# Designs tried in a protein design chat: VH-VL binders against q9umr5. Part 242

Target 1, 268 residues: q9umr5
Amino acid sequence: SYKPVIVVHGLFDSSYSFRHLLEYINETHPGTVVTVLDLFDGRESLRPLWEQVQGFREAVVPIMAKAPQGVHLICYSQGGLVCRALLSVMDDHNVDSFISLSSPQMGQYGDTDYLKWLFPTSMRSNLYRICYSPWGQEFSICNYWHDPHHDDLYLNASSFLALINGERDHPNATVWRKNFLRVGHLVLIGGPDDGVITPWQSSFFGFYDANETVLEMEEQLVYLRDSFGLKTLLARGAIVRCPMAGISHTAWHSNRTLYETCIEPWLS

## First folded at step 11 (VH-VL)

Design wb97 (framework fv_dargistotug)
Fold by ESMFold2-Fast, scan of step 11:
Structure wb97 (fold): chain C 268 residues (1-268), chain A 123 residues (1-123), chain B 106 residues (1-106)
Amino acid sequence: as target 1 above (268 residues)
Amino acid sequence: QVQLVQSGSELKKPGASVKVSCKASGYTFTDYAMNWVRQAPGQGLEWMGWINTDTGNPTYAQGFTGRFVFSLDTSVSTAYLQISSLKAEDTAVYYCARNYRDFGYPWYTFDYWGQGTLVTVSS
Amino acid sequence: DIQLTQSPSFLSASVGDRVTITCRASQGIRSYLAWYQQKPGKAPKLLIYDASTLQSGVPSRFSGSGSGTEFTLTISSLQPEDFATYYCQQLNSYPTFGGGTKVEIK
């Protein structure tokens, strides 16, 4: 009856975080088959994002193959970037709704407890020295570090985000764009009280300019050039924006009002 | 069946220009990037760069800017390599090679190759 | 750029022998390495990618192993048609090739 739902977790996370989400889905869409992927849990979430994409791809292929009507993806935080890449590298995905829960789609530029744990003496203003090295790019968090004061280094050194956003060209870019455009709906969720994703508008493809003024999606070169299909998706009516205040980063998957407003409508 | 067929050998004098063609068949031309790789006599393989077959945007390896131009004609599924102001050190077999797409990684690897075009530059 | 060093540059072996070729990278590349076979006068042919994944249609006597900086191509029982030069290639950044290993059958 209902399409299966595949859930991809975030940084330092595991399937256990989604127990409330599963309860909400069961209440509103009883009988839905929900698979929360137990891959790259905890510290393993620090592995390079392309490695994570490969592992998650192998896990989702049989689920998609058994669901000819399509599937939905719910991807939390860093997991939203994994799902972006999955939709691009899979020639035959049948994803209807891609629901991105507070994911840094244009990257991250902010001091958080996670960064301080990994790089205790580094401030956001000098983390580019670590992240844009070959060693730094072996950590998932550096794969989407986007320093707006060193955009030239980001464009040249980012092994993941710059490529998946089409900010640096790649031999697979044309097919990645075609594959991504097969998605039924791109549902973007985030909000000003998240406290981790910086700027929070990164969840909606907004980001800092060199003066740390946020420019929204429609002002980004990625959108204007239609590098991976955002402009085409918006014109098609396939992009849904669902901002909500009052929700902290670890609460997106356990807030009933958020679920009912932003997630439930897209779980056909 | 995927095939890449290149133009025939060329013998040129220093200062001349040459244009090598690579005609693709058996797949959707614009779905796969085209790479150029050269091999000087008795030497190994040297990657020159690639061209985005959908947009026409070329990317050149260091050492292959200026005199080397990648282009294409999508109406006939053909990629071109032009070398101007030929020098003796340009003598090599030039290969076109299709970028392999695998599901999980953004790799530069080559699944199908043209037969090669020998360009000889001598007086 | 990432440099690849192959050893040996040349070897001579008899039909039925086990042949091993090594490729060393100047920095860690995980499993992002491919192997190509080039016969005299012909274009290279992809044998192995992702260090150990055999390309469709390649005989099972070819195998690859390794990760990080040390990689090996093995031919378990050399056949006459295996006379060729073998090249390793780095996959994940702008391509670089090893210097090649020429295998001659005695």
Scores: ipSAE 0.652, ipTM 0.838, lowest interface PAE 1.8, mean pLDDT 91

Design wb98 (framework fv_dargistotug)
Fold by ESMFold2-Fast, scan of step 11:
Structure wb98 (fold): chain C 268 residues (1-268), chain A 122 residues (1-122), chain B 106 residues (1-106)
Amino acid sequence: as target 1 above (268 residues)
Amino acid sequence: QVQLVQSGSELKKPGASVKVSCKASGYTFTDYAMNWVRQAPGQGLEWMGWINTDTGNPTYAQGFTGRFVFSLDTSVSTAYLQISSLKAEDTAVYYCARNTRLFDYPWAFDIWGQGTLVTVSS
Amino acid sequence: DIQLTQSPSFLSASVGDRVTITCRASQGIRSYLAWYQQKPGKAPKLLIYDASTLQSGVPSRFSGSGSGTEFTLTISSLQPEDFATYYCQQLNSYPTFGGGTKVEIK
């Protein structure tokens, strides 16, 4: 009766993180087939995002093929960027609801313990030297590093985020836009107490300008140019914004109130 | 059925201009980017750049800015390469090639035009 | 500018031989490498993309392997129509081609 749900995890994460989410879905939508993809777990989540997209695509194709009425995606943190790319590269996806749980859709610019562990001597102000090198672009976290003080370097060196956001042109951009526009609903979830995603408004396609003032989605060139379909989706009524305060980065998939408010309504 | 057909060979004097055409058929022209590749006599392949067929925005490789212009006429599914102020070293076969619809980055060139020989001599 | 070095630049082989061509990148390019075949007076033909994926319609005797900086194209049993020049191409940044390997009959 209910459409199948596919779950994509985040950085240094695995399927185990979603045990509470699965309980919630089973309680409110009994009989839903939920597949938590167990690919690129732990340290493998550091692999380049295009490599992850290819692997996840191979896993989702048979699930989508068996569900002619459509599927839902729930994609957490870095996984939300993987799902953005999946929707763009798949000519025949049948995704109804794409639910993005606190994903850095416009990129990341913040000091986190994960970055310090990978690049111990780096601060957010100097990480651009590493991330915007060919070596740095071999790490997933650098694929969505977006330094607002070095936007020219981001635009020229980002092998992933700048391309899927249409911020730098790509031969596949027109096809990617057409594919992405087939999504039924884009459900954006995030909040000010996340503590990892910086700025937190990146989960809603907002981001820093050169003065580190956050500009919301409607002020972004990506939206104004309709580079991959955000303006078209908003006009169609297909974008849902669900911000919630009080939720830390590792709690988006295990908070019942969040589930009932932001996720449950979009699982048909 | 899917093919790229280029204009015929050109013989030009130094300082002249040339415009090479590449007509696409058998697919939706705006769904694939168009690339230009040069091959001098007896030499290897050299990528010149690409043009977004939906937006018309060109990207040029280092060394192919200024004298080289990529353009389109989407109403007839045709891409153009114009070279101004021709020099003897521009003598080469010029190929157009579309990229594959690879599901990820990167892409490859799956369909090629037959090539257009441009000879520049006094 | 990523440089691709092909070796050998020239080889002589007989029908039925196993032929291996190598392509070395000046820096890491993941699996973002394609192989092309070019016959005299003709446009290049795509054989392999993403280092090891065979293009539709290309005979199974062609195979590719490698990642990072070292890649190989193998023809398991050379046929008369395989005598051509082969080029590798990287697509990790602005595309560049290797210098080519000419495969001639003995």
Scores: ipSAE 0.006, ipTM 0.560, lowest interface PAE 10.7, mean pLDDT 90

Design wb99 (framework fv_dargistotug)
Fold by ESMFold2-Fast, scan of step 11:
Structure wb99 (fold): chain C 268 residues (1-268), chain A 122 residues (1-122), chain B 106 residues (1-106)
Amino acid sequence: as target 1 above (268 residues)
Amino acid sequence: QVQLVQSGSELKKPGASVKVSCKASGYTFTDYAMNWVRQAPGQGLEWMGWINTDTGNPTYAQGFTGRFVFSLDTSVSTAYLQISSLKAEDTAVYYCARHYGRFDYPWYFDLWGQGTLVTVSS
Amino acid sequence: DIQLTQSPSFLSASVGDRVTITCRASQGIRSYLAWYQQKPGKAPKLLIYDASTLQSGVPSRFSGSGSGTEFTLTISSLQPEDFATYYCQQLNSYPTFGGGTKVEIK
């Protein structure tokens, strides 16, 4: 039998978005128990990411307990950051494949309709003034806002992403790294036509330098210092990179070719 | 037994230096951050900073930069606090305290050393 | 930094009494608050973290509540060994402690 699959949604999202993904899994892996977590749906997805991590943790514990052979995580967009933190804070997770669908692993720096709706008078160049305040850090999207022109402010003010990436020191970092390293496979998925995640290479731990030139994962200090285990995972063959062109941000969970190429191989 | 054992009391003159030790036993030293907290006579608790026991990187609270140095010797599971150019206002009990936390709560202290009284007098 | 104000600074109580200590933060700290007990000449002992989570080995007569800026520590039936100074501590930023509440025998 197949390991259970737990799905964590993204910003302004709900379980309805994954109906096609569930159909694909049922077709290729019939009998798989798939749980799409319906916590922090819609506007509640704006709650601080640490609050979301606590809620999702409570939901995944009984699912993992029922599956001694292990579980798989499929985590979409912002949900991929929630899953990053879950794997670090859980001393006893039994996750085999962590499949990250177009998640801003190194952060977000881009003008999107979501940001303009929330902060209509702000451009991406000015959003650091809001996001790096105590008030701004009460919104999930600001928890992973990463302005490459104000990296000093990001490092000091980010209450979530800078900490889970080991970009700023944290007392729990050693334990978080050990917990994260228990994952079987880290499957990274994303692509240039996403249109929301900026830069799209953030889904693969690449990000802008101060000149907005993208540096890939292996050039990042978090990788070079092995801050939370990326270098160790890559060395043991546990990181899978699956970029695909032609897929928009809202289509990662509903594209059959993407599923067959990047997701299906890691569910068994 | 899981414990933190600190060095004995010190009596120093102004301008001298002192080095307080905190030896951990009964757990994996590098799994927990080490914090320093002081308490002046008759006063409350004041957090001084922490040191990452895996990397050796110290972080100091704003009032404790310069004269205060956190260091480690991981081979003997010991953390150190050194205070240079001692002043009368440095008179206090200095505690080491470990931090593990659970999730995103990094600053509560579940295990404390017994404290080291440092007295600075002429 | 975040200031914590404890009240009362001192209270006198009898064995069996219900004791309530309050801690107010100068800004919102969600549930990121811990409580410690300190006896004279001893190191502090963690009682409660995350505002309401009881530390292992701490008697169930101790409880914590609150969120945001207002927090309470309650001892439901004071015992002789509970006469001590109690401190709140915030976890939302670099740690700061309240001024302490000394609980003395009546």
Scores: ipSAE 0.006, ipTM 0.518, lowest interface PAE 11.9, mean pLDDT 89

Design xa1 (framework fv_acimtamig)
Fold by ESMFold2-Fast, scan of step 11:
Structure xa1 (fold): chain C 268 residues (1-268), chain A 123 residues (1-123), chain B 106 residues (1-106)
Amino acid sequence: as target 1 above (268 residues)
Amino acid sequence: QVQLVQSGAEVKKPGESLKVSCKASGYRFTSYYMHWVRQAPGQGLEWMGIINPSGDSTDYAQKFQGRVTMTRDTSTSTVYMELSSLRSEDTAVYYCARVGIPFSDYDFWGDYWGQGTLVTVSS
Amino acid sequence: SYVLTQPSSVSVAPGQTATISCGGHNIGDKSVHWYQQRPGQSPVLVIYYDSNRPSGIPERFSGSNSGNTATLTISGTQAMDEADYYCQVWDSRTYVFGGGTKLTVL
């Protein structure tokens, strides 16, 4: 029988966003128990990511407890960062496949209408002034804002992403790394036509240097230092990269070819 | 300054098809989902379907599945709704409506609505 | 299935305060949005997320939501406010509209 699947949505989403994904899973893996978590829906998705991690943690504990053979996570956009933290803070998670759909794993540095809706006068060049303040860190989108021209401010002010990526020291880092390494597979999905996640390679742990040249995962200090286990996972053969062109940000959960190519093979 | 401008009224015969357009202006067209909703004379609102900001994903209400198609043209900032095999019960005002949160397909329905397109289906 | 209940009609004299209710089980835990529809016209959003007013909507429109009742309040009601008013929530898999309230300004 198939392992249960837990779905964690992104910014301004709800379980409705995944209706096509659920249809695809039912067609290829009938009988799979799929739980799409309706926590922090809509505007509540703006709450600080550590608050969201606590709420999602409470929701996933009983699901994992009922599935001794393990569960799969499918986590979309911002939700992928929530799932990153869940895998680190849970001493007892039993996640087999963690499938990350176009999540800004190294952060976001791009102008989007999410930013304009929340901060009408902002531009990517000046958002660091808001996001790296104590007030700005009360918004989820600022928790993963990563300005490559103000990396010192990012490292000092990021209350979430810099910590879970091991870019800044934390007392729990060793335990978080040990917990994260229990994951069976890290499946990374993203592509150049996303249009929201900037740079799109952030979904694969690539990111801008100070000159806005994208450096891939293997060139990142977090990989080279193995800060939370990426190098160890890659050596195990546990990292899967599935880039696909032609898919927009709001279509990763709704494209049949993407599902069949990148998601379906990892839903044992 | 946000405006949704729809095509003009149409009279159709049973069995024909219709294609209604909705041209958007005053915002970034590729950042918002769009709904199509109809309202029969003297009745409430009936959801037909939704199209994502880039136009590569749609969802249709069950009763319209197989008869409705939604598309968009980013170059003209226009969304289209086609309905085939028309019946007299398809007589209604058809509205396009923008979802109020960028890149979101829920929470509230229609921060901006088109003016409506009256379609009369009669023999 | 979730149901929103509105009175079918409300009458008020010009300059007085009109109150339109929207009843739903634990509706205070949901976000309520309000639309105005004049005969032959499309709906217009007048209140979103319980109490927020879109740009261009007069200050005399306000909203509240607690317990089992959400309320749209129109102070200093004018003849131009005469319309059908609909409340709306998101419930799990669908958009739920109230049946509408016809506001008559004497």
Scores: ipSAE 0.681, ipTM 0.841, lowest interface PAE 1.7, mean pLDDT 91

Design xa10 (framework fv_acimtamig)
Fold by ESMFold2-Fast, scan of step 11:
Structure xa10 (fold): chain C 268 residues (1-268), chain A 123 residues (1-123), chain B 106 residues (1-106)
Amino acid sequence: as target 1 above (268 residues)
Amino acid sequence: QVQLVQSGAEVKKPGESLKVSCKASGYTFTSYYMHWVRQAPGQGLEWMGYINPSGDSTDYAQKFQGRVTMTRDTSTSTVYMELSSLRSEDTAVYYCARVGIPFSDYDFWGDYWGQGTLVTVSS
Amino acid sequence: SYVLTQPSSVSVAPGQTATISCGGHNIGDKSVHWYQQRPGQSPVLVIYYDSNRPSGIPERFSGSNSGNTATLTISGTQAMDEADYYCQVWDSRTYVFGGGTKLTVL
């Protein structure tokens, strides 16, 4: 009856992080086949995002093949970027709802303790020196580091985010856009109290300008140029925005009110 | 440096409730999960549960579900563990322990531990 | 529920290598963490993720994990290493501790 759901975790996570989400889905949509992918768990989540995309792609192909009516994706934090790339690189995906759960879709620019744990002496103002090096681009978190004060370096050095956002040219851009546009619904979830995703509006394709003023999705060149289809999806009524205050980064997958408001309606 | 300071020893009677505090310093309090682990006299370590960095999500060991509650006070950088309906078998040293990776509940290890709080339950 | 098995005690002479085992079904597929607890003191992390040492832990402490056995190895054992040692894994939504091994240096 219900379409299968595929869940992709975030940085330093595993399937265990989604135990409450699975309880909620079972309560509201009993019989739903939910697959939480245990790939790139824990420290392996630091592997380059293109490597993760390849591995997750191999895992989702048989699931999608067995579900001709379509599947839903729920992709948390960094996992939302993996799912964004999956939708672009897969010529034959059959995703109905792509639910992006507090994911840094336009990138990250914030002093999180992940960075202090990995690079104890680094600050957000100088992390560009590490992240925009060849060595730095071997870490997933650097693949979506987006320093608004060094946009030229971001555009030239980003091996992942600048490419999937169409901010830098790529031979496959036209095909990626066509593939992404096959998605039924793009459900964007996030909020001001997340505390990790910086700016939190990155979850809604908003981001800092050079003065650290947040500009919303409709003011982004990516949207205005329709680089991968956001403007087309919005015009089709296929983008859903579901912001919610009061939810911290580690609680998006375990808050019942959020689930009922933002996720449940899209799990046909 | 990272330091976890727990409240002092308690003597309780069966049926009473216990509330132990753990005050954190030397790191960003709201970036790390916190576990509670206890140790009965002469016995090994026993996991009780944890609370997430923001204090709005918890997970408890089955043995303690219904009796334990974990909370956080971000303004004082303090985590609390409450255990109700005490029995003599609850006599133990109770420890708080920080998880080794910020924002992660994947594979827990305690990188820093409080000094422990001895709780004696006797009639 | 998942069970970790440790020997109750291990004895070693000063300067010799102590080996403490932690047995579990397919434990090599899990990440193992090790704690040292001296009498009357809190546990101290000595090894995490099978073989990594936290800052401040002497390099004579090492770990390995394969098949059904994880091992904590202490080379050049000193009197100060006398303690109970606990292994720990995450399994099926729970934190599993071994029963502990008392290391005696004599």
Scores: ipSAE 0.428, ipTM 0.780, lowest interface PAE 3.8, mean pLDDT 91

Design xa11 (framework fv_acimtamig)
Fold by ESMFold2-Fast, scan of step 11:
Structure xa11 (fold): chain C 268 residues (1-268), chain A 123 residues (1-123), chain B 106 residues (1-106)
Amino acid sequence: as target 1 above (268 residues)
Amino acid sequence: QVQLVQSGAEVKKPGESLKVSCKASGYTFTSYYMHWVRQAPGQGLEWMGWINPSGDSTDYAQKFQGRVTMTRDTSTSTVYMELSSLRSEDTAVYYCARVGIPFSDYDFWGDYWGQGTLVTVSS
Amino acid sequence: SYVLTQPSSVSVAPGQTATISCGGHNIGDKSVHWYQQRPGQSPVLVIYYDSNRPSGIPERFSGSNSGNTATLTISGTQAMDEADYYCQVWDSRTYVFGGGTKLTVL
């Protein structure tokens, strides 16, 4: 019947955040085994992303091993970056659909209430001083902070995003690309009314240039160089783009219309 | 600068319904979940439920399921709590409280509270 | 259903240390938040996530949480600290408050 679904949450979330999503899946695909991973919940979601990747990897290995027909991943917000890294570091993943729910795939550059809560005296224009330090890179949010005005610092200091995007060289880059390319479908979901992910096009691999003009995925060097396989996936017809207006950041996992339009079709 | 201002005291008869408002100011209304907590005279605090002001999701304590409804109006930065089929045991001060962390339903601590709305239910 | 147990009252002399306990099974695995409520007033958050003080809360307020007991400690107690104190945790899908402790400073 249906392939198992693994859900990876975002910043300050837990499995409780996905109760509506689980209800929708149960209604449309009854009998689906859905596992929402209760790792790095709440404030522990601030732990470095490579630490989170290791923990989630240990949890997903037995689930994937039990499902020879494959599994689906639904990864929300920051969790989408965890899943990006999982698909690259796992030599034997059998993921069919990787569903990225409003994740900052090219990074974040926004004055959000998260930033004001974590660093009350900081603005997006000066956060690079904190995030691109060794201390700052111990916080997950800094692992995907992408200041378009300090791209040289981002490339040098980012311990996570610059590496998984192939923006900086890494000895494992060829293997990571090969592993990522095994994914069946990359389903990208996001929208202009999210209010947190800045720019919202980051969920579709678009991002700011130095003038804060958004360049879409096909104009990014990581796409043009095919650094981790985006160009190859698009050529295979394996990338699905599902933008939807009218959905705020905390509503992606609890909106029925969004589920029916963007998620349900990819849960075989 | 954060303020939560609630509607005034009410006197109700058993069987009637109650609707309390809580108007928020001084922060981005849609960034923080809002909880409702009540306190009967001389008693402790009792959680009733929460609403996500940026979406339509709510969750209610089991005791109030079927009687409570929480709604919001983003144009006025106001949340509402409606309690139906009132009993004398519903006599209490009703508080709205903002969750201390933005965009999260994981845990609740009320960093800012409304002034409270006294509701008396008597025959 | 999860239950938090607090003493009904605690008395302390001005300038001395008051301790208010909050007992719960494996409460050390949960995050505990503490509120101060003066008569006729709304609750005020004094400690969140076990031991963190909000802006404006005096340094003499501190918290700890381990095993089966969380503790709110008020050093150098002042008359203005007289109030009811409530602990609170999240348990699965619900939010649980302790019964409250009346602190008297005399």
Scores: ipSAE 0.622, ipTM 0.855, lowest interface PAE 2.4, mean pLDDT 92

Design xa12 (framework fv_acimtamig)
Fold by ESMFold2-Fast, scan of step 11:
Structure xa12 (fold): chain C 268 residues (1-268), chain A 123 residues (1-123), chain B 106 residues (1-106)
Amino acid sequence: as target 1 above (268 residues)
Amino acid sequence: QVQLVQSGAEVKKPGESLKVSCKASGYTFTSYYMHWVRQAPGQGLEWMGEINPSGDSTDYAQKFQGRVTMTRDTSTSTVYMELSSLRSEDTAVYYCARVGIPFSDYDFWGDYWGQGTLVTVSS
Amino acid sequence: SYVLTQPSSVSVAPGQTATISCGGHNIGDKSVHWYQQRPGQSPVLVIYYDSNRPSGIPERFSGSNSGNTATLTISGTQAMDEADYYCQVWDSRTYVFGGGTKLTVL
């Protein structure tokens, strides 16, 4: 009997994107109850992340309630940020493994075709003008836009990422940290050939400084201050890092070797 | 300007295999899913399958599973569709089509289509 | 199993409004895309996600989708609009196309 698995998709995705992942789980852990949440699919994935968090929260509560031994989360790309917030706002979650599959945990700062599709004339250097406006914060992608050259604007305007990372104060920060620390394992997956998540080390809580030099998790203020529990989790042995080269952004959920190496071991 | 240019018409015998190419230009090739759709003479459109932007993941319609293979060559911005064990009912125009949202296969719509490759299977 | 039903043909006079239907059980809960295929040419996307128009498609093309019927509407129909029109949806790991409607402008 395996713990149930809840899957949360990313930007412009749906449950269809995880068909191969579900096949792998069925092969290695037959009988696992896997629920891929069909909320905020496609264009609806552009809705503000706090709105998505509330919707996903309502969907996961009955699943968690029926699984007293715990559940696992597999959260892909933008979905990893939704799951970060779920673990913080839920006083009663029973998540064992939170598997973050190439998610921009410290934010995104890079030219991608998502950006060109949504804002055709924008470059990464000027997107802050759109994203850090009230209008821009109504789009999920802007909720985790983290321009290292305009950190003051990011800290003041980010309605989501700066708050869940404890980079800006929030009245619920202490409770959010306590809730997040209930997680059994934080499994971080990502790699240099992703091609979308920029910097790719964002999936491991690394990020650019003002000179666009990547500083790893242990050099981040949020880690050093233990703002939401990363330092405590690492000391507890609860953080797993599983980088893999050669995997593109759209292949994390469909690569058998990655599944066997980084995901399968955490699906007890 | 986005363009998808396909290989020329082919005549095949039953039991042979087919390989159609589709060369993309005018956009970042490695940011978009590509789909293959066919159309038998005087008939409607039929989806065959998809290949992800980097070419390391595919999904095929059940009808073609086991005899269709899709690949990409990112160095030449070309996607390929191979169909084996050809039958007379495989006579059709084969189209490649780009998915309209980068890095997503959600709710497929082909925003740009190749000109089509006519394949005739006869003995 | 999921089936999209279109009329085989629709005729309209130049300058009048053409309406092409696409019927499917609870199709209003799905996203509908529309393609135009002129004789001897490849399909061209004219409407995606029920009502969105790609760049380069004239504003006289519009779409709607509710209940059991999605509709493609062409206002001020011109001779150049004469073509086959196909609706398309996603259903259960499969992309389903309608049978096509031949639009004749007389």
Scores: ipSAE 0.598, ipTM 0.835, lowest interface PAE 2.5, mean pLDDT 92

